VH-VL binders against NAD kinase (nadK). Designs and how they scored, part 215

Target 1, 268 residues: NAD kinase (nadK), of Syntrophomonas wolfei subsp. wolfei (q0aze0)
Amino acid sequence: MKIILVNNRFKENTEKKAQEIAGQLSALNVEVIIDNGLDEPYAGTVDFIMVLGGDGTMLRAARRYGQRAIPVLGVNMGTVGFLSNIEINELAEYLPLILREEYSLEARMMLEVAVFQQQSLLTRVFCLNELLLRSNSPRMLSFALEISGQKLEPYRGDGLIVSTTTGSTAYSLSAGGPIADPQLDAFIVTPVASHIINKRPLVVSPEREISLHLLEEREAIIGIDGQIKMDFGAENRVLIKRAPHPLLMVNLKAKPFFTSIDRSLQRQ
Key: E = the ipSAE of ESMFold2; O = the ipSAE of OpenDDE; V2 = 0.75 times the mean of E and O plus 0.25 times the DockQ between their complexes.

## First folded at step 15 (VH-VL)

Design HH8 (from EE17 with heavy chain G105T; framework fv_oberotatug; at its last look DockQ between E and O 0.78; V2 from the best seeds 0.00; counts 0 for: pae E 3.3 > 2)
Fold by OpenDDE, look of step 15:
Structure HH8 (fold): chain C 268 residues (1-268), chain A 123 residues (1-123), chain B 107 residues (1-107)
Amino acid sequence: as target 1 above (268 residues)
Amino acid sequence: EVQLVESGGGLVKPGGSLRLSCAASGFTFSNAWMSWVRQAPGKGLEWVGRIKSKMDGGTTNYAAPVQGRFTISRDDSKNTLYLQMNSLKTEDTAVYYCTTVPKYTKFLAFDIWGQGTLVTVSS
Amino acid sequence: DVQMTQSPSSLSASVGDRVTITCRASQSISRYLSWYQQRPGKAPNLLIYKASNLESGVPSRFSGSGSGTDFTLTISTLQPEDFATYYCQQSYERPWTFGQGTKVEIK
């Protein structure tokens, strides 16, 4: 068995713990690769990914490895979030299930985000939470939203979020989006400070495609999972689709999403 | 009410084949891991094999004594678990139970059992 | 394979007695140990999972303890319906294996 340990190099405790766990796994004849985000994603074949840290680390791991259909376990290290399944102190107890592949998976839809410069592809990324289109100035944006070829009325506001159901409890929520069942596949399109008061979020089928572009020359940015940032202008287009592969999140422990949602949100 | 009901048991000659069924109700069968456990007359319990949910890969694992002879399958549309038993041996004589295997909090304990169906392999 | 050895194979007790059954694994199985009760002519019922967790609906007179290799099922006050055969089972690794059983009989 080969496992990637994903940690955050900027968090000393996760670095240290990754080393410890690596040692333990090695002693069990498990090959371990540590990914602290400094280098490119490991290109070799692996059987399992452990993410040590919080939601941010999971999001990074998902972007780096999610398309590879590898089981990903979130191991919380004292942070509050929605994407960890077990606590670090529980890892030893659940390790037998991991090593013997006696774990359950939960498929979480990811976004495929393609950013174009005119007709040229600039970048394509997969992400677990959301794409954000946001003004890079105090002025509102005017932008066009198209869903499966259906052109909606132009949006005016600070921006727009296209989120997965997983991401519904992230920035989309702060922007007034609905909380969605993570077991549901859907896009959540949430306006950010729309000029139209009470502009409603859209829940969109994962079978549809979402296109965005600016209708005027303005400074804007695209944000991915709150971690990737790129400039976005009138010459750019973004196409959002369901990723061809979901993130396979490992469920070693049942987590009651809805009964704990209030508590979790209050802690953030 | 959660229920598992086995059927298909009976008398078969050595070398014969038999197919057991387990009808599930009262829970989301498609999400459940399932196992077969057997008990020879007057003896203890013996795990036969396990099948995961489709989401979890639908993979099967078997005990060594039945490996290569028995096949576990499932039809989620019918909420039914199957045990295809080929090349039956006298030592396969047992009551066969279908069971659920909790995936999360019970460390793979068998929390739900059917009443079992008797398979007798005899010449 | 992990071998599970129960002790005793059988015991006689009276209603109201404290009954203790032990299960030993041939290797450490952490807390991947469950206990089952089987009444005559019936299917087994889960009593304890994860070594010490009481299954829902199971009377509190049942308790489990232990980790690693040595485990114990305790019935604090034996009731008439508790006369049955009890099995331990490890789920630490495949094949999942059961103890040989402990028959609790009426004295």
Scores: ipSAE 0.875, ipTM 0.938, lowest interface PAE 0.6, mean pLDDT 94
Fold by ESMFold2, look of step 15:
Structure HH8 (fold): chain C 268 residues (1-268), chain A 123 residues (1-123), chain B 107 residues (1-107)
Amino acid sequence: as target 1 above (268 residues)
Amino acid sequence: EVQLVESGGGLVKPGGSLRLSCAASGFTFSNAWMSWVRQAPGKGLEWVGRIKSKMDGGTTNYAAPVQGRFTISRDDSKNTLYLQMNSLKTEDTAVYYCTTVPKYTKFLAFDIWGQGTLVTVSS
Amino acid sequence: DVQMTQSPSSLSASVGDRVTITCRASQSISRYLSWYQQRPGKAPNLLIYKASNLESGVPSRFSGSGSGTDFTLTISTLQPEDFATYYCQQSYERPWTFGQGTKVEIK
């Protein structure tokens, strides 16, 4: 069996703990590949991904590996988020289930984000939580939103969030969007500080395509999962679609979403 | 009420075939992992095999004595688990129970059991 | 394969007695152990999972303990409905295996 072990080498104890776990797994004849973010994503076939850390480390793992249909387990290292499943001190107890593939999977929708300059594809990225379009100056943006070719009235404000249901508890929530059941597939479109009264959050079918472009020259940024930043100008447009594959989240321990919402939000 | 009801047991000759059914009600069958467990007359319990839900890959695993002879399948539209038994031997004589496996929640215990159906393999 | 050995194979007891049944695994199985009750002519039912967790609807007179290789099932005050055969079962490693059973009979 071959496992990728994802950590964040700049967080306290994660390198030491990753090395300890890799040693334990190797003693059980498990091949371990450590991904601390410095190297290119491992390209070979693997059976399982174990993420040591919080939601941020899981977001990076999802962007790197989420389109490869590999089971991904979140292992909490101290701060309980929305994407961890078991605690690090429980790992030894649950290891038999991992090694024998005796676990459940939950599919989480991802976004496919394509940024164009004029008609040419500039970049394509995937994300688990959200795309943010925002101003990179004190001035507000004027921008157009199209949903499957249907042009909405122009937006004016600080920006816009296009989120998955998983991302509904992240930036979208802070901007006034609804909490969504992560078992639903949907886009959540949340304006950021809109000056236009009729621009409420929208919940949109995952089968739609969402397009954004600026209506005036402004310094703007596209943000991906709060971790990747790209300049965005009047020569650009972005298309957002449901990604071809969901992230396959491993369940080893019951985590009831609705009864734990308040507790989970307080821990972020 | 949560129930599992087995049927299809009976008398067969060695080398014969038989198909067991297990009708499920009162829970979401399509999410469940299901198992067969058997008990020879006057003997203890023996695991036969397990099928995962289709969402979890639909894979099957079998105990060595039945590998290659028995096939577990499911029809989620009918809430029914099946056990196809081929090349039957006298040592396959047992009451066959269907069970649920609540995955990680109870560390793969068997939490819901049917009443069982008797299979007798005799010449 | 993990072999599960129960003791005793049978016992006789009176209503009100404390009954203890042991189960030993041939290798460590952590807490991957469950206990079942089978009344005569009936299907088994789950009593204890994860070595010590009481299944819903099971009376509190039943308790389980242990980890690793040695496990116990205890009935603190035996009732008339508790005369049955009891099985332990490991789920640590396939094939999942049962103990041979312990028959609890009326003295």
Scores: ipSAE 0.431, ipTM 0.752, lowest interface PAE 3.3, mean pLDDT 90
ESMFold2 (binder alone), look of step 15: mean pLDDT 94; pTM 0.958

Design HH9 (from EE17 with heavy chain G105E; framework fv_oberotatug; at its last look DockQ between E and O 0.86; V2 from the best seeds 0.00; counts 0 for: pae E 3.5 > 2)
Fold by ESMFold2, look of step 15:
Structure HH9 (fold): chain C 268 residues (1-268), chain A 123 residues (1-123), chain B 107 residues (1-107)
Amino acid sequence: as target 1 above (268 residues)
Amino acid sequence: EVQLVESGGGLVKPGGSLRLSCAASGFTFSNAWMSWVRQAPGKGLEWVGRIKSKMDGGTTNYAAPVQGRFTISRDDSKNTLYLQMNSLKTEDTAVYYCTTVPKYEKFLAFDIWGQGTLVTVSS
Amino acid sequence: DVQMTQSPSSLSASVGDRVTITCRASQSISRYLSWYQQRPGKAPNLLIYKASNLESGVPSRFSGSGSGTDFTLTISTLQPEDFATYYCQQSYERPWTFGQGTKVEIK
């Protein structure tokens, strides 16, 4: 069995712990690849991904590996968020289940984000929580939203969030979007500081295509999971679809979403 | 109330086939991992096999004595677990129980059991 | 395969007695051990999982202990309904295996 250990290299504890766990797994004839964020994503085949850290580290793992249909386990090393399943001090107890593949999986929808300059594809990225389009100047944006070719009335404001249901508890929530059950597949489209009062958050079928472009020359930013930023201008368009594969999250310990909402929000 | 009810047991000659059913109620069957456990008359318990939920891969595992002869399947629309038994041997004579496996939260223990159905394999 | 050996194979006891049943695994199974009770003519029912966790609805007179290879089921004050056969079972490694059973009889 071969696994990737994902950690955050800016946290000394996670780096040391990743080495300790890698040693323990190697003693059990498990091949371990450590991904601390310094190098390109590991390109070879693996059976399992273990994320040591909080929701942010899980978001990076999802972007790097989520389209490979590999089970991903979140192991918390601090405050519990929405994406960890077990605590680090419980890992040894659960190892027999991991090594023998005696766990369950929960599928989490991801976004496929394609950014164009005019007609040319600039980049394609995947994300677990959301795409944010926002102004990068004191001026509000004027932008067009199309859903499967249907043009909505123009938006005016600071920007727009297109979120998965998993991302409903992230920036979408603070912008006025609903908390959604992460087992649902949907887009949640949440305006940011809209000047047009009738622009309500929308819940949209995952089978739709969502397109955004600016209607005026303005400096804007596309943000991905709050961790990647790209300049966005009037020559650009972004197309958003459901990603081909969901993130396959491992469950080793019952963590009911609805009874834990307040605790998880306070611990992010 | 949670309930498992086995059926389909009976007398079969060696080399024959038999299909057992287990009707489930009172819980979300489609989320459950299910298992068969057998007990020869006057003897102890022996695990036969397990099937995971579809979401968890739907895979099956079997004990060595039945590998290749027995097939576990499920019909989530009917809340029913099946055991197809082929090439039966006299040592397959047992009461067959269906049971649930509550996955990781109870470390794969068998928490809910049916009352069993008797399979007798003799000439 | 992990073999599970129970001791004793049978015992006689009176109501009110403290009863101890042991279970030994042929290799370490951590805490992947469960205990079952089977009353005559009935299906087994789960008593204890994770070596020491009491299943919901099971009386507190039942307790389990142990880790690794050696495990114990204790009935602190035997009751008339406790006359049954008890099985341990490991879930550490497939095939999941049971002990041979311990029959607890009326003295």
Scores: ipSAE 0.407, ipTM 0.742, lowest interface PAE 3.5, mean pLDDT 90
Fold by OpenDDE, look of step 15:
Structure HH9 (fold): chain C 268 residues (1-268), chain A 123 residues (1-123), chain B 107 residues (1-107)
Amino acid sequence: as target 1 above (268 residues)
Amino acid sequence: EVQLVESGGGLVKPGGSLRLSCAASGFTFSNAWMSWVRQAPGKGLEWVGRIKSKMDGGTTNYAAPVQGRFTISRDDSKNTLYLQMNSLKTEDTAVYYCTTVPKYEKFLAFDIWGQGTLVTVSS
Amino acid sequence: DVQMTQSPSSLSASVGDRVTITCRASQSISRYLSWYQQRPGKAPNLLIYKASNLESGVPSRFSGSGSGTDFTLTISTLQPEDFATYYCQQSYERPWTFGQGTKVEIK
């Protein structure tokens, strides 16, 4: 068995723990690769990904490895979030299930985000939470939203979020988007400070495609999962689709999403 | 009410085949891991095999004595678990139980059992 | 394979007695141990999971303890309905294996 331990190099406690766990796994004849985000994602074949940290680390791991259909376990290290399944002190107890592949999976839809310069692809990214189009100035953006070839009226506002259901409890929520069942596949299109006061979020079928571009020359940015930032201008287009592969999240412990959501949200 | 009901047991000759069914009700069968456990007359319990849910890959694992001869499958649309038994041997004589395997918290205990169905392999 | 050895194979007891059954694994199985009760002519019922967790609906007179290789099922005050055969089962690794059983008979 080969396992990637994903941690955050900027968090010493996670790095130290990764080393400890790596040692323990090695003693069990498990090959371990530590990914602290410094280097490029490991390109070789792996059987399991263990994410040590919080939601941010999980998001990074998802972007780096999610398209590879590898089981990903979130191990919380004292943070508050929605993406960890077990606590670090529980890992030893659940390790036999991991090593023997006696765990359940939950498929979480990811976004495929393609950014173009005219007709040229600049970058393609898979992400778990959301794409954000946002003004990089105090002025509103004017941009076009197209859903499966249907052109909506020009949009004016600070920006727009296209989120997965997983991401519904992230920035989309802060922007007034609905809380979505993470077991549901859908896009959530949430306006950010729309010029139209009653502009409502859209829940869109995962079978559709979403296209965005600016209608005027203005400084804007594309944000991915709150971690990746890219300049976005009038010559750029963004195409959003459902990723071809969902993130396979490992469920070792039951997580009552709806019964604990209020508590979790209050802690954020 | 959660219920498992086995059927298909009976008398079969060595080398014969038999297919057992387990009808599930009272829970979301498609999400459940399932197992077969057998008990020879007057003997203890023996795990036969396990099948995961489709979402978890639907993979099967078997005990060595039945490996290559028995096949576990499921039809989620019918809430039914199956045990196809080929090349049956006299030592396969047993009451066969279908069981659920909880996905969380119980560390793979068998929490729900059917009443069992008797399979007798005899000349 | 992990061998599970129960002790004793059988015991006689009276209503009201404290009954203790032990199960030993051939190797460490952490807490991946369950206990079952089987009455004559009936299917087994789960009593204890994860070595010491009482299954829902099971009377509190049943308790489990242990970790690693040695485990114990205790019936604090034996009741008439408790005369049955009890099995331990490890789920630490495949194949999942049971103990040979302990028959609790009326004295």
Scores: ipSAE 0.854, ipTM 0.928, lowest interface PAE 0.7, mean pLDDT 94
ESMFold2 (binder alone), look of step 15: mean pLDDT 94; pTM 0.957

Design II10 (from CC10 with light chain D32E D58E; framework fv_ixekizumab; at its last look DockQ between E and O 0.88; V2 from the best seeds 0.77)
Fold by OpenDDE, look of step 15:
Structure II10 (fold): chain C 268 residues (1-268), chain A 122 residues (1-122), chain B 112 residues (1-112)
Amino acid sequence: as target 1 above (268 residues)
Amino acid sequence: QVQLVQSGAEVKKPGSSVKVSCKASGGTFSSYAIHWVRQAPGQGLEWMGGIIPILGRADYNQRFKGRVTITADESTSTAYMELSSLRSEDTAVYYCARGHTWKTSHGYFDYWGQGTLVTVSS
Amino acid sequence: DIVMTQTPLSLSVTPGQPASISCRSSQSLLREIGLNYLHWYLQKPGQSPQLLIYLGSERASGVPDRFSGSGSGTDFTLKISRVEAEDVGVYYCMQALQTPLTFGQGTKLEIK
């Protein structure tokens, strides 16, 4: 058995814990790869991914490994979030189940984000929460939104968020988007400070494709999960689809979403 | 309590296809692999394949040479097994079973369907 | 494919006496983490198979303690300390180390 431990190299406590856990797992003849984000994602086959930290670390892990259909367990290191399943002090208790692969999985839809320069693909990224198109200046953007070839009226505003249902409790929420059931697959298209009063978020079928481009030359950026940033200009296009594979989140412990949502939101 | 309920007995002609269903209840359908095992009269058990419903990915016993198609509908918690180009030797009781892992390997079958008799005769 | 070989193929036992069934695999079913992916099933007459022992030695829920599984690697044994009438059926071992999953030939247990 091979396990990747994903931690945050900028948080010493997670690094130390990763090393400790690695030692424990090695003693059980489990091969361990530690991924602190410094190096490229491990390319070899693995059986399990354990994420030590908060939601941010999970997002990074999802982008790095989510397309590989590997179980991903969020282990909270004392932070508040939506993406951890167990606490670090519970790990010892659940370790036998992990080794026996006796756990439930929850599929979380991810985005496939493709950014183009004219007709050339610049980059393709899978992400768990959202893509953000945002102005990089005090000026509003004017951009075109197409959904499955249907051209909507031009958007004017600070930007636009295309989020998964998982991401509905992230930046989309702050921008006025709806809270979505994480068991539902859908796009949430949330305007950011739209010039049009009452511009409503859209809930879009995961079977559709979403495309964005600027209608005028402006300084803009694309943001992915609040962690990746790239420049976006008039010659760029972004295509958003449902990722071909969902993130397989491990559910060792039941965490009812709706009964805990108020608590979680209040803590943020 | 987890239950697997299969569709009823089938009588088929050689060369035709049969599709057997297996509806799961009492548990989380998507978290476990569903397997198909058949048993010819008076014979042992033969694994046909399994599916990971969450992924829609199926693994097959290559001995069937592509005649088997396993699918799953998460919305109805139902797995399907279709066997094409039926032969007389395909006459058997077909079982669905739940694997106690999400994978098609490593798991044991903790719950079984009641079986579906498929008779292939001219 | 991993070949599973059971011995004997048939067994007639007097009630109250012990029974033993062997299962051998063509390759080791033991993982480095110490798990043997060998499972035992019982198919009683006219019924679907039912899980008896999993991971070589773990009794399934509801299985009497008369049943025990042992072995590691390539050699496994199912033992019944005191055979009862209700134990009649065909016993199968199955490897789940890799696909395709494969079963032993089955061992038919009858009462004398």
Scores: ipSAE 0.781, ipTM 0.891, lowest interface PAE 0.8, mean pLDDT 94
Fold by ESMFold2, look of step 15:
Structure II10 (fold): chain C 268 residues (1-268), chain A 122 residues (1-122), chain B 112 residues (1-112)
Amino acid sequence: as target 1 above (268 residues)
Amino acid sequence: QVQLVQSGAEVKKPGSSVKVSCKASGGTFSSYAIHWVRQAPGQGLEWMGGIIPILGRADYNQRFKGRVTITADESTSTAYMELSSLRSEDTAVYYCARGHTWKTSHGYFDYWGQGTLVTVSS
Amino acid sequence: DIVMTQTPLSLSVTPGQPASISCRSSQSLLREIGLNYLHWYLQKPGQSPQLLIYLGSERASGVPDRFSGSGSGTDFTLKISRVEAEDVGVYYCMQALQTPLTFGQGTKLEIK
C-alpha cells in the first residue's frame, strides 16, 4: 500500500508531524511519499492521500491529485475548516479502517478552467473552490458572461467569481453569494462589487459551460482557489466546465455540515 | 441496513439480450462497488464484473468478451447488468452484490441480491 | 487470472463434529500491510450466498464463533469447530486481490 502525505512545509510543527506519521505508517509496511509542495506531484500509482493541515493544504492537494480518482482524507492539525474530516490526535484510532479501506467517500465537484489567447489554449487547470476574475488596476472591468451560448448583459465592477458548491463558503460568500450544500453539483456565479443592481448571484447547472472575456482593454487577473494567479487581458477568454472527475473525499467520522457552519466559518 | 432487490426472472431466446436491475436501499450507493456474479445450474460462482458508481467506471471479466455492460444510475440507486448475444450456456442465476469498498478489487460482498434467473432456450 | 482451488469438494460430517475446508490460490493474496484478500461465503440451499469470513480471518456480523478462518499467502483454511444442521450448504472462497475476482469450486457440506 502507498500513501501520499501532503503537508505545509512552512510550518515546522506540521513537518515534524508528517515525519512522525510517515514513521507510524512505515512500521505498518505502508510506503509513504511526502509531498510538501517543493517537488513535482508524485506521478506513480497510490492508494490514498492524507492531507495534514487546513483547507489551504487540501486545495493544493485537490489541484495536484483531484483528477486521479484517489481517496483524499483531510486531517486537521488544530483549526477545523470545511475540508478536514478527522483530527490529528484521532489518526491512530482510524488507521485500521484506512488500511482495510473501510470508509465512505463524498464526491466534491471541481472546476476545469481553460484559458485561451484567441484560438490557442494557454493553460488548463483544475480547482476545488473558485475561479476569480478581477481588475488589476483602479478601474472597473467591463466583461461578458456567457452560459451555454446565452450572452448576458455586460457586467461592470471589480470582477466575478465562478465557484463550486464547496467554494460557496470561501470568497464567493464574502462577495455576497449563498452558502450551498456541498453535496449538490452546481456553479455559483457571484459578482464582485458590481455597480449594476440587477446583477445578482446565479446558481447554474453543472452541465453548463461558462465563458468570460473582457469587453475593453484592461489589466485583469484570473485567480484559482486564492492560491494561483495569471494575467488576463482583452485577447483572452476563459472557459469553465465541470471537471471530468470529482475530488473523492474520505469520510471516516461524521461531520454534519449544517450544524457546524458557524464553527467552520470562524476558521476561515 | 443495506438491501439489494433485483428484477424478476427472464426467459430469452439465443441471440437476444437481457438487462437485470439491482436497486440498493438503506445505505450510501455511490461509495461502494456493485458486483455481478452468476451461477449456472449446479455450478459454482463466477464474477462477471463490477461498477464504481462514484466514478461511473466498470471493470469486466474478459471471459465475457465485451458482451456485458454494467451501468449505474445514482439518482435511483440502481445498478444494471446487460448481457448481449445470449447463448444457452448463459442460463444462470445472476446475483448483484455490494462490496465493502469503493473499488472493484479488495472487496468482500457483505450484501447480496436475491438473484435473477435468466433462462436461454432455443 | 488467479486460480482458487478448494479441498475437499464434498464433505459429510456427523453433527457436533469439526469440519475443515482448504482453499489454495495460484499466487499470494497477502499485501505487505498484513492483509489477505481472501473471503469465505456460505450458500445455503435455495439462498443467495452470504459472507462468513473476510480478510482471511475476520468473522462477518452475526456469524457464530464456531466458524474461524486462518492461513496466509496462498493457503487458507475455514474451520467449523462443531457442525450444526444450519451449516449445510456450499462454501466458497474468493480472492479479491485483483480483478477478475475468482472463486473456488465450492465445498458441499452435508450432515450424515
Scores: ipSAE 0.681, ipTM 0.860, lowest interface PAE 1.9, mean pLDDT 91
ESMFold2 (binder alone), look of step 15: mean pLDDT 92; pTM 0.952

